VH-VL binders against Probable inactive ribonuclease-like protein 13 (RNASE13). Designs and how they scored, part 5

Target 1, 136 residues: Probable inactive ribonuclease-like protein 13 (RNASE13), of Homo sapiens (Human) (q5gan3)
Amino acid sequence: MDIKMQIGSRNFYTLSIDYPRVNYPKGFRGYCNGLMSYMRGKMQNSDCPKIHYVIHAPWKAIQKFCKYSDSFCENYNEYCTLTQDSLPITVCSLSHQQPPTSCYYNSTLTNQKLYLLCSRKYEADPIGIAGLYSGI

## First folded at step 1 (VH-VL)

Design p3 (from p2 with heavy chain E99D G100L Y102D D103F S104W; framework fv_pamlectabart)
Fold by ESMFold2-Fast, scan of step 1:
Structure p3 (fold): chain C 136 residues (1-136), chain A 121 residues (1-121), chain B 107 residues (1-107)
Amino acid sequence: as target 1 above (136 residues)
Amino acid sequence: EVQLVESGGGLVQPGGSLRLSCAASGFTFSSYWMSWVRQAPGKGLVWVGEINPDSSTINYAPSLKDKFTISRDNAKNTLYLQMNSLRAEDTAVYYCARDLYDFWSGYFDYWGQGTLVTVSS
Amino acid sequence: EIVMTQSPATLSVSPGERATLSCKASQSVSSNLAWYQQKPGQAPRALIYGASTRATGIPARFSGSGSGTEFTLTISSLQSEDFAVYYCQQYNNWPLTFGAGTKLELK
C-alpha cells in the first residue's frame, strides 16, 4: 500500500486514524497484525506494505494542522505541513512475509511530530502522512 | 444478521422539518461509519452525508451542508438525519447504509429498506 | 467532485446473454469503486467493491474489472432476476459520488 492508494480525506481517516485506540480481534499477535488484516478487500490485499502509520488523536485536532499549510511536497503532489504538536502514533513496520500473503508486522507506539498532506480540494483537510519528523 | 430499519418519513409541507431514524442490529454499530443516501422518484442515488464511529467527523454533500444534520446514538444503535427547510426537491426515499469494515468508509455493504419523504402542499 | 459516467443508460438483453456495463470516472479513483443492483421498489444491493471483489452472497456470474478511470461490470449469463438498475460508486474522494445508473431491460 502506498500513499497514492490512501489519497482522499475519507481514506486517510478510515485507514490512518484510530482514536481512542481500538482493541483488534483475537488471534493476531499485536495491534498492527490485526489492523493490516483489515486492509484486505482493497486492491492492495495481495501486497504487504513496508510501513503504515496510525494517529491516535481526535480528527478535529488533526484537521487543525492543515488549516494553514504553505509548504508543497513534490513527491506527493500535495500541500503539506509539519504538526506543531507531537501526536501518539503507531508505526506498523513489516518484519517478514511468507507467500502467498502472510504478512507479519511489528507495532511501535511513539509520540512525535509528522508531516501531514493537506488537500486544497477538501478545505485543506488531511489526506495522508508524508513522513515522521526525525528532528535534525 | 445485519439489519438497518429506517423510520420517520412522511408527508411534510414546504419549509417544514422531519427527523429520520435508522435502527441498527446484528453488528457492532459503534465501530462503523454510517451514511445517508437519497433517491428522488425515478432518479439515481445521491449521497447525503456520513458520520464516523465517535461522531467527531460528520461530512455532508456540499449542496446539503446547511439543511441536514446527521447524528448517532451508539448506546441505542441508532443513526439520525435531521432535515430542515425542506423543499419539493428533497422528495426522495432516504436510505441509511453501512460502510464495510470497522475502519473503512465509502462502500456500502448493507442498506436499509428506505423511508419515503414527500414534500408537497 | 468526481463525476461518474455510466453507459449505456439502458441496455436491452435476453436471458442467457452476456451484459457489459461501463462506468467512467472524471479522474482516477484507483480501485475504490463499487457496484450496486437495485430492483424496482427495493433498496440497493451491494454487488462488487474494490472494483473486482464480489460482495458476500453474490453469484459468480457477476464480475467487475478496471482501475483508475475505466470500469466494467459483466454479467456472464443473465438470469430473469438480473433485470434491474445498476449503479457504480467511487469511494476514493469526498464527496462520494454515484453514476446515473444503467437500466438492464428484457429485450
Scores: ipSAE 0.000, ipTM 0.517, lowest interface PAE 13.7, mean pLDDT 80

Design p4 (framework fv_pamlectabart)
Fold by ESMFold2-Fast, scan of step 1:
Structure p4 (fold): chain C 136 residues (1-136), chain A 119 residues (1-119), chain B 107 residues (1-107)
Amino acid sequence: as target 1 above (136 residues)
Amino acid sequence: EVQLVESGGGLVQPGGSLRLSCAASGFTFSSYWMSWVRQAPGKGLVWVGEINPDSSTINYAPSLKDKFTISRDNAKNTLYLQMNSLRAEDTAVYYCARPDYEYDAMDYWGQGTLVTVSS
Amino acid sequence: EIVMTQSPATLSVSPGERATLSCKASQSVSSNLAWYQQKPGQAPRALIYGASTRATGIPARFSGSGSGTEFTLTISSLQSEDFAVYYCQQYDNWPYTFGAGTKLELK
């Protein structure tokens, strides 16, 4: 599993928040393949990340979790917090790839708590996702 | 290198049945959707259908769904097309094809196998 | 189903000229359109994906453009090996459908 880190809250908002959840045409072979194709086009990104998380909730609801970000996640060198509420999340897991031209993803829609990376201790902005609670 | 090799074509009488096979190599077959496309002599390409990696989703061209059955055996890296109640208009070269991961365009095609329905 | 209409049915051109092939969809297919080349006795060969992305190994003289319902395949400085039948295909919605083809022939 690759460690997921994002630089700044704007990148996190653009790459990991999708609310309401968009429907992609059938030709995209599911949500994650559609999303990753869109992200590549928009960001000119040719990489195939092994795992990508997408939260399906309003930005304001997500920001509140970093208000009490008093834990430090050593392996990410960032402050972090476990969401107290379960959130609708799509997990995009890489199945097969031939970079830079092709990536195939499995889409798993779940509702669970996650570890958010926060920009600072207390009253911070979300900047990334460290992982899911209870390990999937 | 990616290779797709069709087999099982031949001459069959009207009302008969045939089972076509497509042997895949050079890629992780179990991770790809697979498709069948046919082409009548001197005519254009017609999509027959597709099957997802675990066989839970199979899509057919509406005109062919009651006549043809697509299946796969991931342990054998083989795609199948079962053809029943064949008529003269089913005479065609049958291609197996692999959709690209990023696009549903067919990035690799087999050489095809000819099915002739005639008395 | 989505109907794909290609025009012209036959296009006669000379080597070194530019060929422009049209493909129209009966409803929007966004950019979910591919182009294929087929020579007599051979399987089709992928040329363009996503309306404008060239497949691996395809020469730069082949270019695709368009979105929605109107698409174009352009072959600049035509070579002798380019005389073939060209098909467009939509993969936006089931069933996936092909145009009837444009035959590119020597004038």
Scores: ipSAE 0.000, ipTM 0.516, lowest interface PAE 14.3, mean pLDDT 82

Design p5 (framework fv_pamlectabart)
Fold by ESMFold2-Fast, scan of step 1:
Structure p5 (fold): chain C 136 residues (1-136), chain A 124 residues (1-124), chain B 107 residues (1-107)
Amino acid sequence: as target 1 above (136 residues)
Amino acid sequence: EVQLVESGGGLVQPGGSLRLSCAASGFTFSSYWMSWVRQAPGKGLVWVGEINPDSSTINYAPSLKDKFTISRDNAKNTLYLQMNSLRAEDTAVYYCARDFGYEYDILTGYFDYWGQGTLVTVSS
Amino acid sequence: EIVMTQSPATLSVSPGERATLSCKASQSVSSNLAWYQQKPGQAPRALIYGASTRATGIPARFSGSGSGTEFTLTISSLQSEDFAVYYCQQYNNWPLTFGAGTKLELK
């Protein structure tokens, strides 16, 4: 994982939940270029994350997955759970960079289960996405 | 149901200009990124450029950006390619193609529908 | 730009046989790879996207596989209507690039 975002439910809600899906600033090649530009500007982050995920579902539905976090993801030092349902997700994949300032992304819409990071074991809030479940 | 129909091709002298049109029907044209792809006789496919739903973003193949201009008119469901300073190497069938991207401005780069193409011949 | 290399340039096969077409990228394109079929005088037709997902209406005899830099299109039990040129395309990086095509012809 190489996303450079602060862990926390507010950041997760703002930068990884978009429901209903909204277009970000015009003048970009697709959804992810707009979103990632906005995210980097707001977070004062000059890094180009290789991958970023956005869930297109209501916050209340996402929160319910963290009611009980059935495992601990040691790589992230956080509690985690696999969503029982497939969720509509946009995958933002870094295509190329023109240093120092420009990052260019491809946008892919998919419907998959994901590994959700939770702030604690019980009655927790979602704080991030560890990855998508491939099922293979 | 989905249809793309190109027009405006023909014979043009070197240094000349042409404007191609692509008439779209059977889908919400204003929700899709659109591309132009060309194919020289007996050769492979070459991407020319793309335009987003609201025309705020237009990307070109690096070798072609100073020669070609892509635009669209969503009220008329039409995509355009303005071609200037044409040379013999621009002789090709020009296709308009719809980006597969999900309605609501998701860009993939994969083309799920193509028009029949219109032939542009640059010759003296 | 990412260079897409297809092989062989021409493949001669008989109906009922299996055809395997190769596509290689000069650098990783993940699974962002599509396949198109083009018959003489016709526009390309979408076959596969995401390296392995069949486009709507494409027969099950067409299958795609691979990731990263090496990809394969397989046509099992060739039908007479399958003789055409096949192009692979990466959509991982700008500019979008296509391979030079593999011509599938009757033996």
Scores: ipSAE 0.000, ipTM 0.527, lowest interface PAE 14.1, mean pLDDT 81

Design p6 (framework fv_pamlectabart)
Fold by ESMFold2-Fast, scan of step 1:
Structure p6 (fold): chain C 136 residues (1-136), chain A 123 residues (1-123), chain B 107 residues (1-107)
Amino acid sequence: as target 1 above (136 residues)
Amino acid sequence: EVQLVESGGGLVQPGGSLRLSCAASGFTFSSYWMSWVRQAPGKGLVWVGEINPDSSTINYAPSLKDKFTISRDNAKNTLYLQMNSLRAEDTAVYYCARESYYYGSGDYYMDVWGQGTLVTVSS
Amino acid sequence: EIVMTQSPATLSVSPGERATLSCKASQSVSSNLAWYQQKPGQAPRALIYGASTRATGIPARFSGSGSGTEFTLTISSLQSEDFAVYYCQQYNNWPLTFGAGTKLELK
């Protein structure tokens, strides 16, 4: 049990897991505009990430994928694994920005497999999403 | 099945007021954002404004903000447009429209439209 | 506000031909663009949303493409019932805005 790993998993849980899905569209155009505004405020950051992924599934279901990380994702310098199950995911993609105050996002709800970042090779916790499975 | 029916249009004197209604049926009205759109004779579509499910957010076209008030009564499945200080340029067919909207979707396009109600402002 | 510019204003075509309609936004609207068809005396009908997704019940001959600022509606093999006015609309930013329309008329 590493304290640093606990913090990484907590951040992932807070920023990328939303189950059951919260209704952010009050006052916002689409789910992602509300969610990303909330997250930027919480992080006290004016940054506009190009892509953000949100999983709509229970934490315990997601943790199981990091029991064994069969790959290493060099771009992230972290262990990673492909989820064997398709998961309900919202993709928040940056459409445009008006620096520094405004980021505008498209919200796309999809159901697909993803590459999950794990804190270590075995018996790990999820700490991020590397990307969506593109298929073959 | 899914229907929107406007009513309340008619002839109004300049400076007058009118209240339009839009009766919704065949869907859960209280779950959808609703819009008003107008169309002057022989002209294109102009967005008037929109209202969210619980009436906490109402947005108007900037040029129409002082003249029109949008409201809804979810218990009656009815959308309203209050029109004040009407002028000749407000003569148009007024449509209510449902915005396609559900959790996780950014697609607020107008998927269902009423048949419209004509408002004529003339002396 | 975002200005939507449609071209041409009028397109004269014959049944069986392909029609291509253009819509340009003054700034990026991403893929948050819809197309509507309006026949004389009728309410508009949704055809396409998300720039390229057909609305329920819309025939396969209608297709949309584009993203950002440039969008196209294509009608392959025109049918007699397709002669109407077509409007594009952005729902990316408030206020929501429509183009001035393109009228498809019989040649």
Scores: ipSAE 0.005, ipTM 0.530, lowest interface PAE 14.2, mean pLDDT 81

Design p7 (framework fv_pamlectabart)
Fold by ESMFold2-Fast, scan of step 1:
Structure p7 (fold): chain C 136 residues (1-136), chain A 121 residues (1-121), chain B 107 residues (1-107)
Amino acid sequence: as target 1 above (136 residues)
Amino acid sequence: EVQLVESGGGLVQPGGSLRLSCAASGFTFSSYWMSWVRQAPGKGLVWVGEINPDSSTINYAPSLKDKFTISRDNAKNTLYLQMNSLRAEDTAVYYCARDTEWYSGSYFDYWGQGTLVTVSS
Amino acid sequence: EIVMTQSPATLSVSPGERATLSCKASQSVSSNLAWYQQKPGQAPRALIYGASTRATGIPARFSGSGSGTEFTLTISSLQSEDFAVYYCQQYDNWPYTFGAGTKLELK
């Protein structure tokens, strides 16, 4: 599983939070193809990440999880927390690439707990997703 | 009530061209992606392609990309399929269908009755 | 492209019986799978989408199940109008692909 780590709360807010969930019926097939194309165009990024997570919840609710984060995730050199509640999340999984650089994604909407990365450097705000909770 | 009515099918010689039409009624045509699906006699369903509401995006099955052109006229509530350089293997009933968008793609909630295209000498 | 395999090709059953139709994907399609019914001379009709959600107006005797690569359509207490060809379709990845169909015929 490839996890996308974002540095800085502003980047995380822009790339991984979408609430209320936007519909992309006009220019793209499905949610992730629309979102990923929009993000790549906006940031002039030609990369096709293998996996990207999008949370469909208010920013204030996401920020609250980090205010009470006491755990440290050494692999990411950041504080982290497991969300106590399941959140609506879209998982964008890269299906294939077509030359020139075109990215095709599968879009899966799920409700899962996730591990948030919380930067103390930026007032304990969310900066990324370390992964989804897989259970026991 | 949603209705889709295809027309323009018939007998054509190999190398010929045809333009199929699909007249839509009972829904806001300009708000939906639309697809063409074909079915050869006694065979299964094969997706041909789809077009978004404003015609800025048209997706085709990779094997059919250079043969067919999909277009639409929202003012007339009509979907079109232009077919060129037809061969015997293009003989099929052609259905227009309304795309119901899901997160990863589309399934088809309403279909027309189809129009038969026969390519034969 | 994702290949959809349906089995059996033909299933002979009597009215009142239960029919179970299988659909297998060459790779995971999550729950992004639809089922269609097609009667001779007619267009396909949507029955199930999202692997298990009945389309509007579809009787409760039709039920879908499965996820990933293996899916099942079950028709309980078969009625005479249920004898038709059934197709599964994946919409997890482009291009969309259909199975070859299962023909449900009168025994």
Scores: ipSAE 0.000, ipTM 0.524, lowest interface PAE 14.1, mean pLDDT 80

Design p8 (framework fv_pamlectabart)
Fold by ESMFold2-Fast, scan of step 1:
Structure p8 (fold): chain C 136 residues (1-136), chain A 123 residues (1-123), chain B 107 residues (1-107)
Amino acid sequence: as target 1 above (136 residues)
Amino acid sequence: EVQLVESGGGLVQPGGSLRLSCAASGFTFSSYWMSWVRQAPGKGLVWVGEINPDSSTINYAPSLKDKFTISRDNAKNTLYLQMNSLRAEDTAVYYCARGLEYDYVWGSYFDYWGQGTLVTVSS
Amino acid sequence: EIVMTQSPATLSVSPGERATLSCKASQSVSSNLAWYQQKPGQAPRALIYGASTRATGIPARFSGSGSGTEFTLTISSLQSEDFAVYYCQQYNNWPLTFGAGTKLELK
């Protein structure tokens, strides 16, 4: 386990896990604008990601999905697993941006299975979200 | 009792400037997003822009961003709209409105509106 | 920007009748749709938000329905005070946009 794996798991926990789901003051335009403003401040960058996912479940429950992460997602160059259970997720979708400083997001709360990125094969930690399950 | 009272409207010549005020009472003004909405005579409603509680975020309708400036003074419970380089097309009743968010969505609907102040731009 | 299209532009009805007003969005706005009533010389008044939730103090004869791109405001058993212009507004995406309005007038 190197430092990059540890940083990846910590960043994922900080930026993509929110349980129980916090309420942002009326000062923010919904959940995602509050979260993304906080995230940009903490990460000290001006990037406006087009999509960001937040899981509203306990960390230990999410860690269990990466216990047997023996699939490999070539497009991410990481091990991955499909959550067998639907999880409550907020999808933050970029609506527009006003360069250089402002990003505006739509917040959508949904309950879906998702693809987790895992730090290694077996006994791994979650490090990201590859996407939502879009099956039937 | 929530009240919003606009003032500062009047007749102005093309190229002129006006500053509109909206005095709020009956609620914690500093906790709400506030918007300006305008309506030309006989026409529909057009959103001008909005400002968040601490003034750190101000959003404008794309067609109006370079001519209007929205600000607020929470100590005075007052919302402002600075209007510059006015043209005949800016003739409208200007309303201030209180934004109320629903179910964590991006925008606001407007639960309370002021009575409006008329701005007439003509030579 | 999301374009809101209201129809009809004018609806002529008599007191006691049912009125149905349509609002269509160019893209999905989920349920993030509000309806306002405006009488001549007056400020708009909030009627419905979240597509179907009645605002405080609004009579039960006003009801909203729909989701996604198609929305309806229904006024049952019209009263004389209901003759006004009605606007829909989406608050799902920036910039906030209104429909052009439907004028409800006495037949």
Scores: ipSAE 0.005, ipTM 0.547, lowest interface PAE 12.7, mean pLDDT 82

Design p9 (framework fv_pamlectabart)
Fold by ESMFold2-Fast, scan of step 1:
Structure p9 (fold): chain C 136 residues (1-136), chain A 124 residues (1-124), chain B 107 residues (1-107)
Amino acid sequence: as target 1 above (136 residues)
Amino acid sequence: EVQLVESGGGLVQPGGSLRLSCAASGFTFSSYWMSWVRQAPGKGLVWVGEINPDSSTINYAPSLKDKFTISRDNAKNTLYLQMNSLRAEDTAVYYCAREDYFSGYDYYYGMDVWGQGTLVTVSS
Amino acid sequence: EIVMTQSPATLSVSPGERATLSCKASQSVSSNLAWYQQKPGQAPRALIYGASTRATGIPARFSGSGSGTEFTLTISSLQSEDFAVYYCQQYDNWPYTFGAGTKLELK
């Protein structure tokens, strides 16, 4: 990790950036089941998030997208930017659950543009993903 | 009497397409993840892809994702592999296999039941 | 992504001997490793999963060991029906990958 990371960016880096892509999950079927189990532990989270995105790109490359973050995503109450390039992304989608103990996820590897949440207007750090760009 | 029976293989010309079927019997097909695995003559095993019980998750070997489509029909207890743009290097015996798991957890426990395979030959 | 390397390519042994087959992963797969046996003209047969757990109906002479990147399959007292090709497979992450196989042949 970079020491320059903001608190929000550190959480994003830990939970949503995986580069080069590691072999998770350990002992689970599919990448997302192990990753989401790990995340629930880190966040002290007993619920099953319906969707989670993981970017497989260097942190420095991702940070560049927030240098000129001048748009605002109302739904997230954060500044945001559309990545100009397609990025390798794993989409973790909740398939079914037995709360609070079990969450089962679908793992889909895709390569597309995304809406990146930024910590502030201009010269910001990435703090989350608002969604994927579908071209519609 | 747990069985998997592949069919649909045969001789096809380069650039052609085939659809393979795998008929399951003797177990609750709709509860299992299923895989396709191929083996070229005299070569080793190559995983093609897998599909979960409700078809919401399909994973492919990255080199094959543009060429193959996996699907299933739980009402018919049948797994399918659609093969397009076939080339000579796709010549192989294609196996369907059942993926074992631990109930209540999504642990993969290998492929415990295999069909006998169906030969696909891509040749002019 | 994960490359599985099996050695030796061919192992010549006599009935009653012990055979040890090696499987190495290019990165850690924990214990997420399976072994399969394949005889000529037949589909593969599951032998071991979780690196060391025998599949249902598999004789006690077959045992698996290892974790991380190095794994072995041992057949403690070879029977004539054990001459076959043996494949290891990692399932730590997709794509699931197999080794090239070790052919166990009569000396």
Scores: ipSAE 0.000, ipTM 0.516, lowest interface PAE 14.1, mean pLDDT 81

Design r1 (framework fv_romlusevimab)
Fold by ESMFold2-Fast, scan of step 1:
Structure r1 (fold): chain C 136 residues (1-136), chain A 123 residues (1-123), chain B 108 residues (1-108)
Amino acid sequence: as target 1 above (136 residues)
Amino acid sequence: QVQLVQSGSELKKPGASVKVSCKASGYTFTSYAMNWVRQAPGQGLEWMGWINTNTGNPTYAQGFTGRFVFSLDTSVSTASLQISSLKAEDTAVYYCARDRGYYDSSGYYFDYWGQGTTVTVSS
Amino acid sequence: SYVLTQPPSVSVAPGKTARITCGGNNIGSKSVHWYQQKPGQAPVLVIYYDSDRPSGIPERFSGSNSGNTATLTISGVEAGDEADYYCQVWDSSSDHYVFGGGTKLTVL
């Protein structure tokens, strides 16, 4: 059993997967401002992340992409794979900040392929998102 | 540390003009909008309008067009409110308050307020 | 023009819970912010985006917003909570901020 790998996949599920997509805080404000406000207690530093991705798909559908990883993402020192299907994703982009107290985010809902980080080459768990596929 | 410091109290006669200033420090002045709020003696808070500190474009609430002018001096991180042709009903405390971020198109909250400037209009 | 309605006053005994309402047509679809103002002082933000607290505001302060009513709740009320409380929304249709008339909280 790999305790570090289990912690990484658990953090990914908590911070980057939201299915079905909630209307946080129940439709009263923008999705990312609500989500990032809720998650601020999980941030170790007072910095506002510049970008954050949230996938709106069931865990089983996401996990299967890490069954066979054909690439290695050097900058993350992790295996990675391009999803075969486009996935519904919210991109939370930092609009403005005054750390540690104020972060303002734009919410963009899109449907794109992404580079998923996997814990190992085969039969792995998803542990993060390296980026979105630009198609260029 | 973010601070908004307003100019001192003013005592004016009807028909005069007054200029209230609000000096910002501790942040990038042009990244947040500046709002003006009036409070007449014993009354509630009344939003007067806002100015985009990046573009200099003011927006006035109904009832504050004509005699009221919002302006900026970005070289000293200062927003100003000028009231012309003063009337007794202009007697109030005037507050500046910070809100919206640079790229935000939605409304925000007022996170920092000036201490207020008392303007008294009497003969 | 959009209007927010608050009761002019609320009285509460020390240690009890005060509830201050802010009424508005379909206010649950808007984000409500709350300010505390003590005599001779500038307003202080106590709740933003319906229910979030700024750093330094005690856990005793909480907010909710649904339907036609937003509520500021202050539990375990202390003498120092005596103040005027104002609700505020951004009305996107008019591109204007709107304040409620204010509620004077008296701790008896």
Scores: ipSAE 0.000, ipTM 0.513, lowest interface PAE 14.3, mean pLDDT 81

